# VH-VL binders against p53630: the designs that were tried, part 24

Target 1, 237 residues: p53630
Amino acid sequence: MNSKSQQQEQQPIVFVTGTDTDVGKTFVSTLLVHKWKAAYWKPVQTGIESDQGDSETLKNFKIAASTWQPPIFTPTYALQKPLSPLQAMEYEPNVDIRLLDFVVPEEWSAENPLVVEGAGGVCVPITRKLEITTDLIKHLIETSGHPVYVVVVARSGLGTLNHTLLTWNHLCDNGLRSHLFGVILNGEPNEGNVQALKKFGVNIMAQVAQCTTAHDQDMELHELPSVESLMTQQDVE
Short names: E, the ipSAE of ESMFold2; O, the ipSAE of OpenDDE; V2, 0.75 times the mean of E and O plus 0.25 times the DockQ between their complexes.

## First folded at step 7 (VH-VL; framework fv_guselkumab)

Design c1 (at its last look DockQ between E and O 0.62; V2 from the best seeds 0.74)
Fold by OpenDDE, look of step 7:
Structure c1 (fold): chain C 237 residues (1-237), chain A 120 residues (1-120), chain B 111 residues (1-111)
Amino acid sequence: as target 1 above (237 residues)
Amino acid sequence: EVQLVQSGAEVKKPGESLKISCKGSGYSFTSYWIGWVRQMPGKGLEWMGIIYPGDDQTRYSPSFQGQVTISADKSISTAYLQWSSLKASDTAMYYCARLGKYDDWLFDYWGQGTLVTVSS
Amino acid sequence: QSVLTQPPSVSGAPGQRVTISCTGSSSNIGASYDVHWYQQLPGTAPKLLIYGNSNRPSGVPDRFSGSKSGTSASLAITGLQSEDEADYYCQSYDRSLSGSVFGGGTKLTVL
């Protein structure tokens, strides 16, 4: 019997968003996928004309300490231009992204958590109706039948306070406070920013750095909280 | 029931090539890592390497890197360990073992072992 | 020399409690990697005994227990029985070697 038998009966969906593009969402998602032995899904992928896609990046990312082979599900939409989904659709007139199109992959057995990676930040427009990432999160909460939580990826360095707080407050103001696991800061450690964010009631889950050695990556993996601990924390609040 | 069945004992001379096998059954062969562990006579267990038959990913112990080749044939649910040129020092029991899916580096099921004797 | 250190031998009388230690370092057990234990009866293949520091697979008696603290792990056997005479191996992952590591093994003799 594997440690899987000790997991909760109903596995969560954890939506990974960010304060901006290129903040390390894919990297953090990879760490979480391996830490939690989770499946991975990026609903919307843009820039496939020039990029292999985040799913491939995650698949090819090797963590020596991990023998987990993550199930990776195909994006619902894959767009050519490396732009926001809304802008990318301008170059593909036949593509009309709708929130209703985003259904949790049937291939997900729900035996493990599902990490869902968003495109860009919380206010990135996804549909021609100007629905944003936040609306996608709400949609999953309403339709998936699973507990849905949110992780915010932010840079660790200068300027992150404003962007992180704006993102955090935006999610709170949109009724997602009880769904927020916390923030993962990506970059050089910055204790000052960590303390500042905590003063504002932001839960800092971890500090990680993408440009670390394989050894450091293994250490970072262990610094991440278990999904069970995070869920328990939410139940107490 | 999960089972790993290994090929029979081998008696070889130095310089000869050898390929031993491990057949998995009772589970999805392509969904689990399978590894090889050496045990020299009267000695402890030594990890050699692992392979993921789903995509043929391999990882080797530094001590065995370049010394052996691990492969798999998923069509018959079989993993292999092979030497191009055996040495007397390769005399040992060789075990194949499956890695658990949810626990990192857990050898949850083991084959019965293959004794390899290399002598002049 | 094995990366994980075990006593080469331990002994006990039937019904007694014995403990087998497994001492690692900051690059393996101390780095919070899980420890697994295997039992190898004479002339047989190793069998999984404990996984994830303290979990017993199906079929393993509750007389066997595992624990981990700091850079060390321990296997405890209570109510020692003659059938427990075997070699025991601890195993973990070592980040400096980027691979699995075993202890040197402990021969348990039931007196």
Scores: ipSAE 0.878, ipTM 0.942, lowest interface PAE 0.6, mean pLDDT 94
Fold by ESMFold2, look of step 7:
Structure c1 (fold): chain C 237 residues (1-237), chain A 120 residues (1-120), chain B 111 residues (1-111)
Amino acid sequence: as target 1 above (237 residues)
Amino acid sequence: EVQLVQSGAEVKKPGESLKISCKGSGYSFTSYWIGWVRQMPGKGLEWMGIIYPGDDQTRYSPSFQGQVTISADKSISTAYLQWSSLKASDTAMYYCARLGKYDDWLFDYWGQGTLVTVSS
Amino acid sequence: QSVLTQPPSVSGAPGQRVTISCTGSSSNIGASYDVHWYQQLPGTAPKLLIYGNSNRPSGVPDRFSGSKSGTSASLAITGLQSEDEADYYCQSYDRSLSGSVFGGGTKLTVL
């Protein structure tokens, strides 16, 4: 019953991961949410002792071109320490994260895409069984009942060739190549790095730079691809 | 059916305050932006500002920032436009309008208008 | 100096076709922002006529159509009827102003 024609009506889940912490996953997630008129979910949030978390950060971005008000779903787990989920649980021993607990929010109407933002990078440990972000992605593929795709956020500057290739190849080696929309480079444009990554077969889907004004964010938003074009690209690839 | 019903016409003197209203019905009031649009006599349309009643976010056109206040009372599904001190140049028709959820800046349903006349 | 330029007036005989232009720039229509159109009959509030460049809401006759190309948009009205006599406004987002803008309006007269 799971055919391409039936999947074309079903709204996708797009998992945003990164090559590292602080590469701009929340900024990119915000742009995608507004571009695609999507809902947002950060399944596990850490560091709440010191800030409001990524859901609040996304809610407070000003994007003047957009009047979309995204549904923003509560994290399944919110942990105090600004550490990986595994390490943060050492400070909250009554919390035991299990992959089965990550069920797409029932409030998601599935009228529009769902953007899911991961914690850290693809190998960040989440559970005491040492299951990692990649295992969470696979869990959503197996259990959500929706098409699942992956976007990788990476720095545009020094070091990105190594980190991006490691992340990209890890995902491909884990059977996720058919799920990869591509890489978004965040930071000052660096055409040399873009061309080098392309020679290695990495799909660069966009280049953006985080902005401080709504006007500048409008420019970044408009140049991003539609989710429909990315799904079409993936089908022929 | 979606309806926006505005308060009645107003005749005021310069310097007086005024608060006009727009009551929404037939939809989830807190789930849509609602905005105000001015039409000067014999002139075109200009947006003044919008509010999201779910969390009271506001955005104002630069021409109207600091000149008016937009607010909402979600308990009675009503949006407001108010002046602290009217000027004769505020004489105009004022419309409220709802924004569509999935199309940016789309004014999909409009109120009947409130005529405000400010004269000596 | 409206950001979106419309002719001040257009006229046509009953049964004819007229076109109302909406000329923008690279900061709005040319940046691929959608164009919406509104009809304002005499003495009434504006009403949504066309959204997302070419979509008609329920209840709008198919003799109204919209299109967009480059930095301009166009509203076409075929089979003119006397009740089509109204003011017509285009609207788009303008990123240089960080805000939505309406065209100056076009008065349609049915002769």
Scores: ipSAE 0.678, ipTM 0.868, lowest interface PAE 1.2, mean pLDDT 91
ESMFold2 (binder alone), look of step 7: mean pLDDT 93; pTM 0.946

Design c2 (at its last look DockQ between E and O 0.78; V2 from the best seeds 0.78)
Fold by ESMFold2, look of step 7:
Structure c2 (fold): chain C 237 residues (1-237), chain A 120 residues (1-120), chain B 111 residues (1-111)
Amino acid sequence: as target 1 above (237 residues)
Amino acid sequence: EVQLVQSGAEVKKPGESLKISCKGSGYSFTSYWIGWVRQMPGKGLEWMGIIYPGYDDTRYSPSFQGQVTISADKSISTAYLQWSSLKASDTAMYYCARLGKYDDWLFDYWGQGTLVTVSS
Amino acid sequence: QSVLTQPPSVSGAPGQRVTISCTGSSSNIGMGYDVHWYQQLPGTAPKLLIYDNSNRPSGVPDRFSGSKSGTSASLAITGLQSEDEADYYCQSYDSSLSGSVFGGGTKLTVL
């Protein structure tokens, strides 16, 4: 019997979103998947005309300390153009994304957490009804039958105060405060930005740096919080 | 029942090639890492490398990188360890072992071992 | 020389308690990486004995227990029996080597 198996009735879904495109969501998702022994799902992938996508990037990313092989689920929608899902549908008019189509993959055994990676930031438009990533998060909360939490990935450097506060406050204003695990800052450490965000009540759950050596990746994996500790913190807060 | 059955003992001369096998049964072969572990006479255990047959993903210990080749044939649920040119110092017992799915670097089931003797 | 240091041998009489130490460093056990233990009976393959520091798989007697503290781990055997005579290996991941390492092994003799 495997002691790393999650011994709970319902394993959480953790939605990874960001303050912007290219803030490191896939890198952070990969670290979390290996830290938590989680499965991975990118519900909507764009840009497949020129790229194998974020699922393949995560599959090929290896962390020496980890021998975890995550279940990786097929995107519900895969679109050709490297644009927001809404805009990419202009080039594939037979595709009509609806929130109801985003059903948690049946292949997920729920023996371990599920990491769900969003496209772009929290306000990225997904459907022709102008439903955004935040609406997808709410949909999963309402329909999945699992606890759902949110992690926000942000740059560590200059400009992040504005972008992070806008994203954080948007999620709180949408009733998601009790679902927020926190922010992961990606990039060179910046203590000034960390302390400023904390003064605004933003929970900084980790700081990581993208594109490090295999040894540094092991170290960053080690420093990430466990999903159990994060769930406990939400219950107390 | 999970079983790992290895090929029989080998007696070889220096410079010869060799490929030994480990057949897994009682589990989904493509869903688990298989590793190779060397035990030199009177010595302890040394991991050599691991392979994930589902993706043919291979990792080698630095001590064995370039010295051996690890491979797998999914169609017959068999992993392999091979040398292109054996040395007398390769005389050892070689074990295959499966890694647990949820526990990092956990060798949960072991084969019976293959004794390789390299002598003139 | 082994990165994880174990005593070469340990002895005990039937019914006694013995411990086998596994001393590592800040790059392995001291980083918090889990420790696994294997038993190798004479003439046989290694067998999993303890995993993730202290967990005992099915079929392993409850007189075997493991613990971890600081840079070291320990395997304890109570109620020592003659069939416990074997070699015992600890194992941990080492971040400096980017790979797993085994201890040098400890021969347990039952008097």
Scores: ipSAE 0.696, ipTM 0.871, lowest interface PAE 1.2, mean pLDDT 91
Fold by OpenDDE, look of step 7:
Structure c2 (fold): chain C 237 residues (1-237), chain A 120 residues (1-120), chain B 111 residues (1-111)
Amino acid sequence: as target 1 above (237 residues)
Amino acid sequence: EVQLVQSGAEVKKPGESLKISCKGSGYSFTSYWIGWVRQMPGKGLEWMGIIYPGYDDTRYSPSFQGQVTISADKSISTAYLQWSSLKASDTAMYYCARLGKYDDWLFDYWGQGTLVTVSS
Amino acid sequence: QSVLTQPPSVSGAPGQRVTISCTGSSSNIGMGYDVHWYQQLPGTAPKLLIYDNSNRPSGVPDRFSGSKSGTSASLAITGLQSEDEADYYCQSYDSSLSGSVFGGGTKLTVL
């Protein structure tokens, strides 16, 4: 028995990016993976010398309302230093990240959506040629053969307006407007910032925060939109 | 065909230990949750807990947490429910059931049940 | 006592339509969690009857239907037959209990 969300003819790839490195991309990705019964892939992982990696974090994150066990695919690159991919490569001279190396995992059956988590923000350099996360998104759009969409994770509190708008506008200016699902704000609820961003044409998908109770976490999961609803919205625009 | 076959009926005394089994076949045992459901005589269904054999991930109902132990042996596609010390109040039918892969908390296939009788 | 409330019994004559209600709360059905229904014939194990509010597994006749609205769900049986005499259970997830919950069960008698 398959869920309705998995009955799409062609499942989407949803790229999760952020306004900064520590805005909660992994947390949001986890929620989306469980909400959509999706697979997960982080193409580039840094900081493995001191961190278990975001894939392991996602794997170990338990959501009481969800019985989904997500397929998790190995990063194409795993670098030692907790730096941007470009900087981390300075400590690994034999590693040369190229956009062409990023191929959707063959193990992905396309039976369910694929959530792809980016490293840092949209302008983070990931290759020695100074290609950035935005270029990786474009690469996946061009090569994957699947619909590709983008979710932006941002902080909910003070300072988020500038960073969110800069990120949003950057993606729009790079021809990705039609691929943008929206922004998920992570942190304490801030209705003022939500309203302000909406005035600028930013689609706010949800406000989430790390919860201390299972009940609150379950409520947040339920408040997230379905992938079908988001795809339908894109077709209307 | 998906099948869950449970161990036979048990007659025990209070204070005794017990371990009943549920063997899955016709599907990938390590890729699905198996749950246990209690039905006391003449009463309704009560969820006890679930286990994901692939990762040994186990979740218990608050009412049964610490009262029973759920485990699995993936080498023989078998899940277990066990008591360290039975009580008369443990007298019931116990069902194992598989959870659907894409539908949260859906019990799509059920075992035939194991009757446990605890009396002095 | 059960988190989901069902009538203890319902009855109908052959050919009639009967409905079994399942009343929840804001922490389960009202939260948007799906409702499943199970049929338990006398002396047998429960069997999946309806999943995800209104879907029928293979082999379940179309005279069985499910619906959900607000904090409640309902199982409808049309063209009641003698073989439909059984106990019926609704089931969902409850966020306050962080687990699966069943209704108290409804005994259906075919007159």
Scores: ipSAE 0.872, ipTM 0.938, lowest interface PAE 0.6, mean pLDDT 94
ESMFold2 (binder alone), look of step 7: mean pLDDT 92; pTM 0.939

Design c3 (at its last look DockQ between E and O 0.74; V2 from the best seeds 0.78)
Fold by ESMFold2, look of step 9:
Parts: sequence; structure tokens; C-alpha cells
Structure c3 (fold): chain C 237 residues (1-237), chain A 120 residues (1-120), chain B 111 residues (1-111)
Amino acid sequence: as target 1 above (237 residues)
Amino acid sequence: EVQLVQSGAEVKKPGESLKISCKGSGYSFTSYWIGWVRQMPGKGLEWMGIIYPDDSDTRYSPSFQGQVTISADKSISTAYLQWSSLKASDTAMYYCARLGKYDDWLFDYWGQGTLVTVSS
Amino acid sequence: QSVLTQPPSVSGAPGQRVTISCTGSSSNIGASYDVHWYQQLPGTAPKLLIYGNSNRPSGVPDRFSGSKSGTSASLAITGLQSEDEADYYCQSYDSRLSGSVFGGGTKLTVL
């Protein structure tokens, strides 16, 4: 019939994670959504007592070069305290996050990619069973029926070598190397850090800086790789 | 069938206000940008601004910022272009146009035009 | 100023091939933004002719084609016919202006 599985290639899910909280995951997700004409989903949002959340931040971020209006899907869980999901549940005892609750939004047409933004970094605890962001990524790989890839957002500056390598190696050691598109560095350009990470075999797929002019943001958008080129790169290994 | 139907021709004097309309049909009005394009007599096309009716997100060309107001009433699938004080130099053909969903800045369907004549 | 430059006019005989150039700059076509083309027949509204540099919408004859290279784009019309007499406009995004720009238009005359 009218099944999306009849297409030659299924549209991918791209999970955006980071080396830490506040590394620019939402800014990078916004750029990718507009570059790829993608939909957006933040499965777990915390801190809603004082913040409208990352979905609203993405919706309100203006990119003049783009007239794309992304489908933005409601978080599966939205928690009050600005803590990890595990800790935030201590203040909301009626909430019990389970990995099987994270079902790709039914409204996603799959005619375009889906960008999924994680909470915090790769080891952030999500469930009372101490399942972490990496377990959520694996869950989506196992259950979504779509190709799933991972983008890591990291700071461009001080300390990034350690944190990026720890994150990269953690993902590789968890069997996710074939799913890794690469690292996007966010912040003031640092050639030394870029070259050092490349020597370790880390794929730096882009470098961006959030506090730039509208002109620079337009250029950064167009310098990002297409999702098709990244998928082709993974097939070559 | 996608259609954009504009209000009729207008003859005005300098200093008068004016609001012209563009009614969309045959598609989900709130799910597409709609914009306005000016064509002065014997001249080319100039985009004036675009609006996303779902949330009223509005973008103006710098040449028209502060000179016109673009608005939409999603309950009646209608976009508007409005002047508070017309000038003789506003004499032109005004088109509304819908933007395509997947291609940035693509004006895919156009209204028939509204001729505005401003003379003393 | 870096806006899109088109020749004011082009002409050709029936059956001939003509091209209409659209020259931009590093802030628009040269930054790899897509080029769209519109046809405006005398006394009518513009209509979409080519989008995304080279794609034809349904109902546009295959004798119309578009291409882009460097800072310029081109609209080609083969097998020229009298009904092709119209004004043609290119359009792209310009990052310096933070908005879309149209070329000045080209009047095509079929001899």
C-alpha cells in the first residue's frame, strides 16, 4: 500500500548528544534541522519550572536563509527541576521514565530526517534503573525501524580534548562506531584542538559558533554537510 | 487546486490608508508562508515580506520595514498588506504568493495581483 | 552592490536556443543558495518556471532548463516558440540583505 517502507531509502533518525550540558546541542540541532529540512524531537526535557524548553528555543531561533518550518514533537517527558531526568524524578514521584516509553512520534511523516536531541551528555542517567542517554540511543536503534546515527556536540576550547575523547571512546566501546556521524565543535575556532582530535581518529564534521552575526550563521548553515553525504561516508567505513 | 485570490483594484489619494487582501484555498493555509511582492509600473519584482499564519512570524524586506504591515487571519485563510499613509510612489501592482514548503524562499503559487493607483 | 544582474532583453528566432544569465555574488548564488526562475507573460502574474536551480514543476515544458555554476545561474530555452515571449526573473537568497532578491528581469522577444 502507501507504506513508507516501500521507499528505496528510509529517512534517518539523527541523535544529537554532547560531551556535557550547555555545549550547544540545541543550537546545533537547530542548524541541522534547517539544513536537512528535518523534524525535531526532544524526548526528555527537564527544568520546565523556569524554562520553556529546548523545543521552544529551537522554534524561536531565526535563520534568515531558511523558510523551513520544522515539525516539532512534544517531549515524552517534561520534568520541573533543572536536574538530570533521574534526579528530577525525585521531585515528581508520579513520574517513572521507562525506555520503552520512547516511541518515535507517530506524526513524523518520515519524508524527511528526524533530529532527536538528548538531555545532557552521553552518560546522563534517565531512568530509575540507571539507564543512560547511550541506552536511549540503543533503544531507538533497536525499536524505531529507521537508520539511527549520532552527532556529538563539543566545546571547541579548553578541556575539549579530554571530554570529547571520553565521549567518543564511550560511544565506540558501546558498539556505536558505525552509527557515529562525527563531532561538531561549538565555539571560537581552535585549530590545535581540531588537529589533535583528528590524530585520534575523531571525525570532526563541522565547526560552528553560536554568538555570530546573522551573515555568519547563514554561512555556517550552508557549510554543514548534507545528511546524504554523511550516510554515504558511513557506508564506505 | 491551490488558489490565491486578491481583492480588487484600488484608486487612492496620498495620505489615505489602505488594506488589501489575499485569500488562500485548496491547501492548508496555516502550514505555508505567504508573502507580498511589488511590481512598479514597467519595473521588476521586489519581495516586501512574508508571514507564517500559524504563529504570525513575519519577515520584512529592509526596503519595506516600517512602510507596510503584513498580517494574516488564519480563521478565514486571508493575508493582508496594509499602508497607514499612502504615497504616490506606492502606485504599483501588488502580488501575494505562497512559499513552497521544502525549498527555501520559493514563491510557488501567485495571486492575480491588485493594482493600487495613488494620485493627487 | 551585490544583487542579481540579468540582461534587460534577449531575442531569438523560432526553434532557436536562447539563454538568460543571472549573475550574483559571494553573498547569494556564490554562497550556494538555490536559484528559482519565474515567467511573467504580458498582463499576467508571475508563474514558477524552475526551482532549486534545475527542477521543473509539473506543466512546464522540458525545453526550459536551469543550471547554476559559481556565482551565476542560467535559464535555457530550446525550440523557441512565440508563446515564450515574456519577462523572466531569477531569484535567490542574499545573506548580506538577510532576505530574498529578484533579478532585474529579462524580456524575451521571439522574432
Scores: ipSAE 0.699, ipTM 0.873, lowest interface PAE 1.2, mean pLDDT 91
Fold by OpenDDE, look of step 8:
Structure c3 (fold): chain C 237 residues (1-237), chain A 120 residues (1-120), chain B 111 residues (1-111)
Amino acid sequence: as target 1 above (237 residues)
Amino acid sequence: EVQLVQSGAEVKKPGESLKISCKGSGYSFTSYWIGWVRQMPGKGLEWMGIIYPDDSDTRYSPSFQGQVTISADKSISTAYLQWSSLKASDTAMYYCARLGKYDDWLFDYWGQGTLVTVSS
Amino acid sequence: QSVLTQPPSVSGAPGQRVTISCTGSSSNIGASYDVHWYQQLPGTAPKLLIYGNSNRPSGVPDRFSGSKSGTSASLAITGLQSEDEADYYCQSYDSRLSGSVFGGGTKLTVL
């Protein structure tokens, strides 16, 4: 008795990245997880000395319209300092993050999509070899055996054009164009920026914002596309 | 086979406390929400609340918030609905129902119901 | 008084087609929340009949169908049979109430 269980044999992995830190990746990931009835995994968590971590944030984020209980998988690495993974490792000399260590959690049954939240932006260094988030995405594409899509979270307001386009173009230039699903803008609606980004060929998936009321929050879920849309867009391109 | 078995009919007086039960079987009890639905005599269905047994996350209908307590004991796969002080107006059939895992707010399996009669 | 409005009763002869409407608002059906339908036979507990607007669970005959449009949903029963005599309830989520809402129920009589 599951209308959504009729999904394709191979569930997608959706990598959620951002233009920067604090753009709302965790918030957007939460919405996507509930919209798609997905599992959640943040491979690298930093700042655990002062923060409960994004996994806990997601877990505790209640959406009244959703009765989904997301499977949440433990980060492969959890670092103390609220810094980039590379910098955080300077305070933990025994930790050496390697791309090969990032394996899709075994606990993921692949019955549902997997939302993967990245740390910071696409150029954030995550290894001592100066490998960046983009390299992690590529690694998952190469090793997971699942379709991998990328969602970029960006701010909706002033300054987002430059950062969004830089991020978008970076991903395209690194051979990930076919994996790019779109951009989710987080903040007050800004139609001007939406139109501008579209002129550059950026797919705007949705505009969302953190809401103060449960009603408005519930409505945010409806602004998001279905997971099936991921596959449809790929066929058109 | 998924089954929800509720406790037997209750006859109570106003002011008395009551706790009725719903036992789940045939599925992972901790992995599904359990809800309670009231049906007054000759009336329709009214959602009361839901509980997730694994962590006891509980949501109430505004109409029933503070009027009843929903709880669960996952060790025996049982959900509860309780009143601290019954009223005559609490006379009704009470159903427990499981919520589907992938469809929001879907009551996919129902208990047989517990009739509660409150009279002086 | 119910958030979702159903006709209190409908009737049909065996073999006929009947429809039961469920009218909501912008905060529930109109907000694209799924509608579920339940059948309650006399003296029994409700049973899931339709889920996710139009899906039938295992064991439900294909003569039962659900649809949704705008702020309303509809349950259609074709080839009406005597055993279909029951109460039918639509159900959805309401964002204003932050919870589940039921229709008032419709009593279906098979003539």
Scores: ipSAE 0.892, ipTM 0.948, lowest interface PAE 0.5, mean pLDDT 94
ESMFold2, look of step 7: ipSAE 0.680; ipTM 0.865
ESMFold2 (binder alone), look of step 7: mean pLDDT 93; pTM 0.951
OpenDDE, look of step 7: ipSAE 0.886; ipTM 0.943
ESMFold2, look of step 8: ipSAE 0.584; ipTM 0.822
ESMFold2 (binder alone), look of step 8: mean pLDDT 94; pTM 0.953
ESMFold2 (binder alone), look of step 9: mean pLDDT 94; pTM 0.955
OpenDDE, look of step 9: ipSAE 0.879; ipTM 0.940

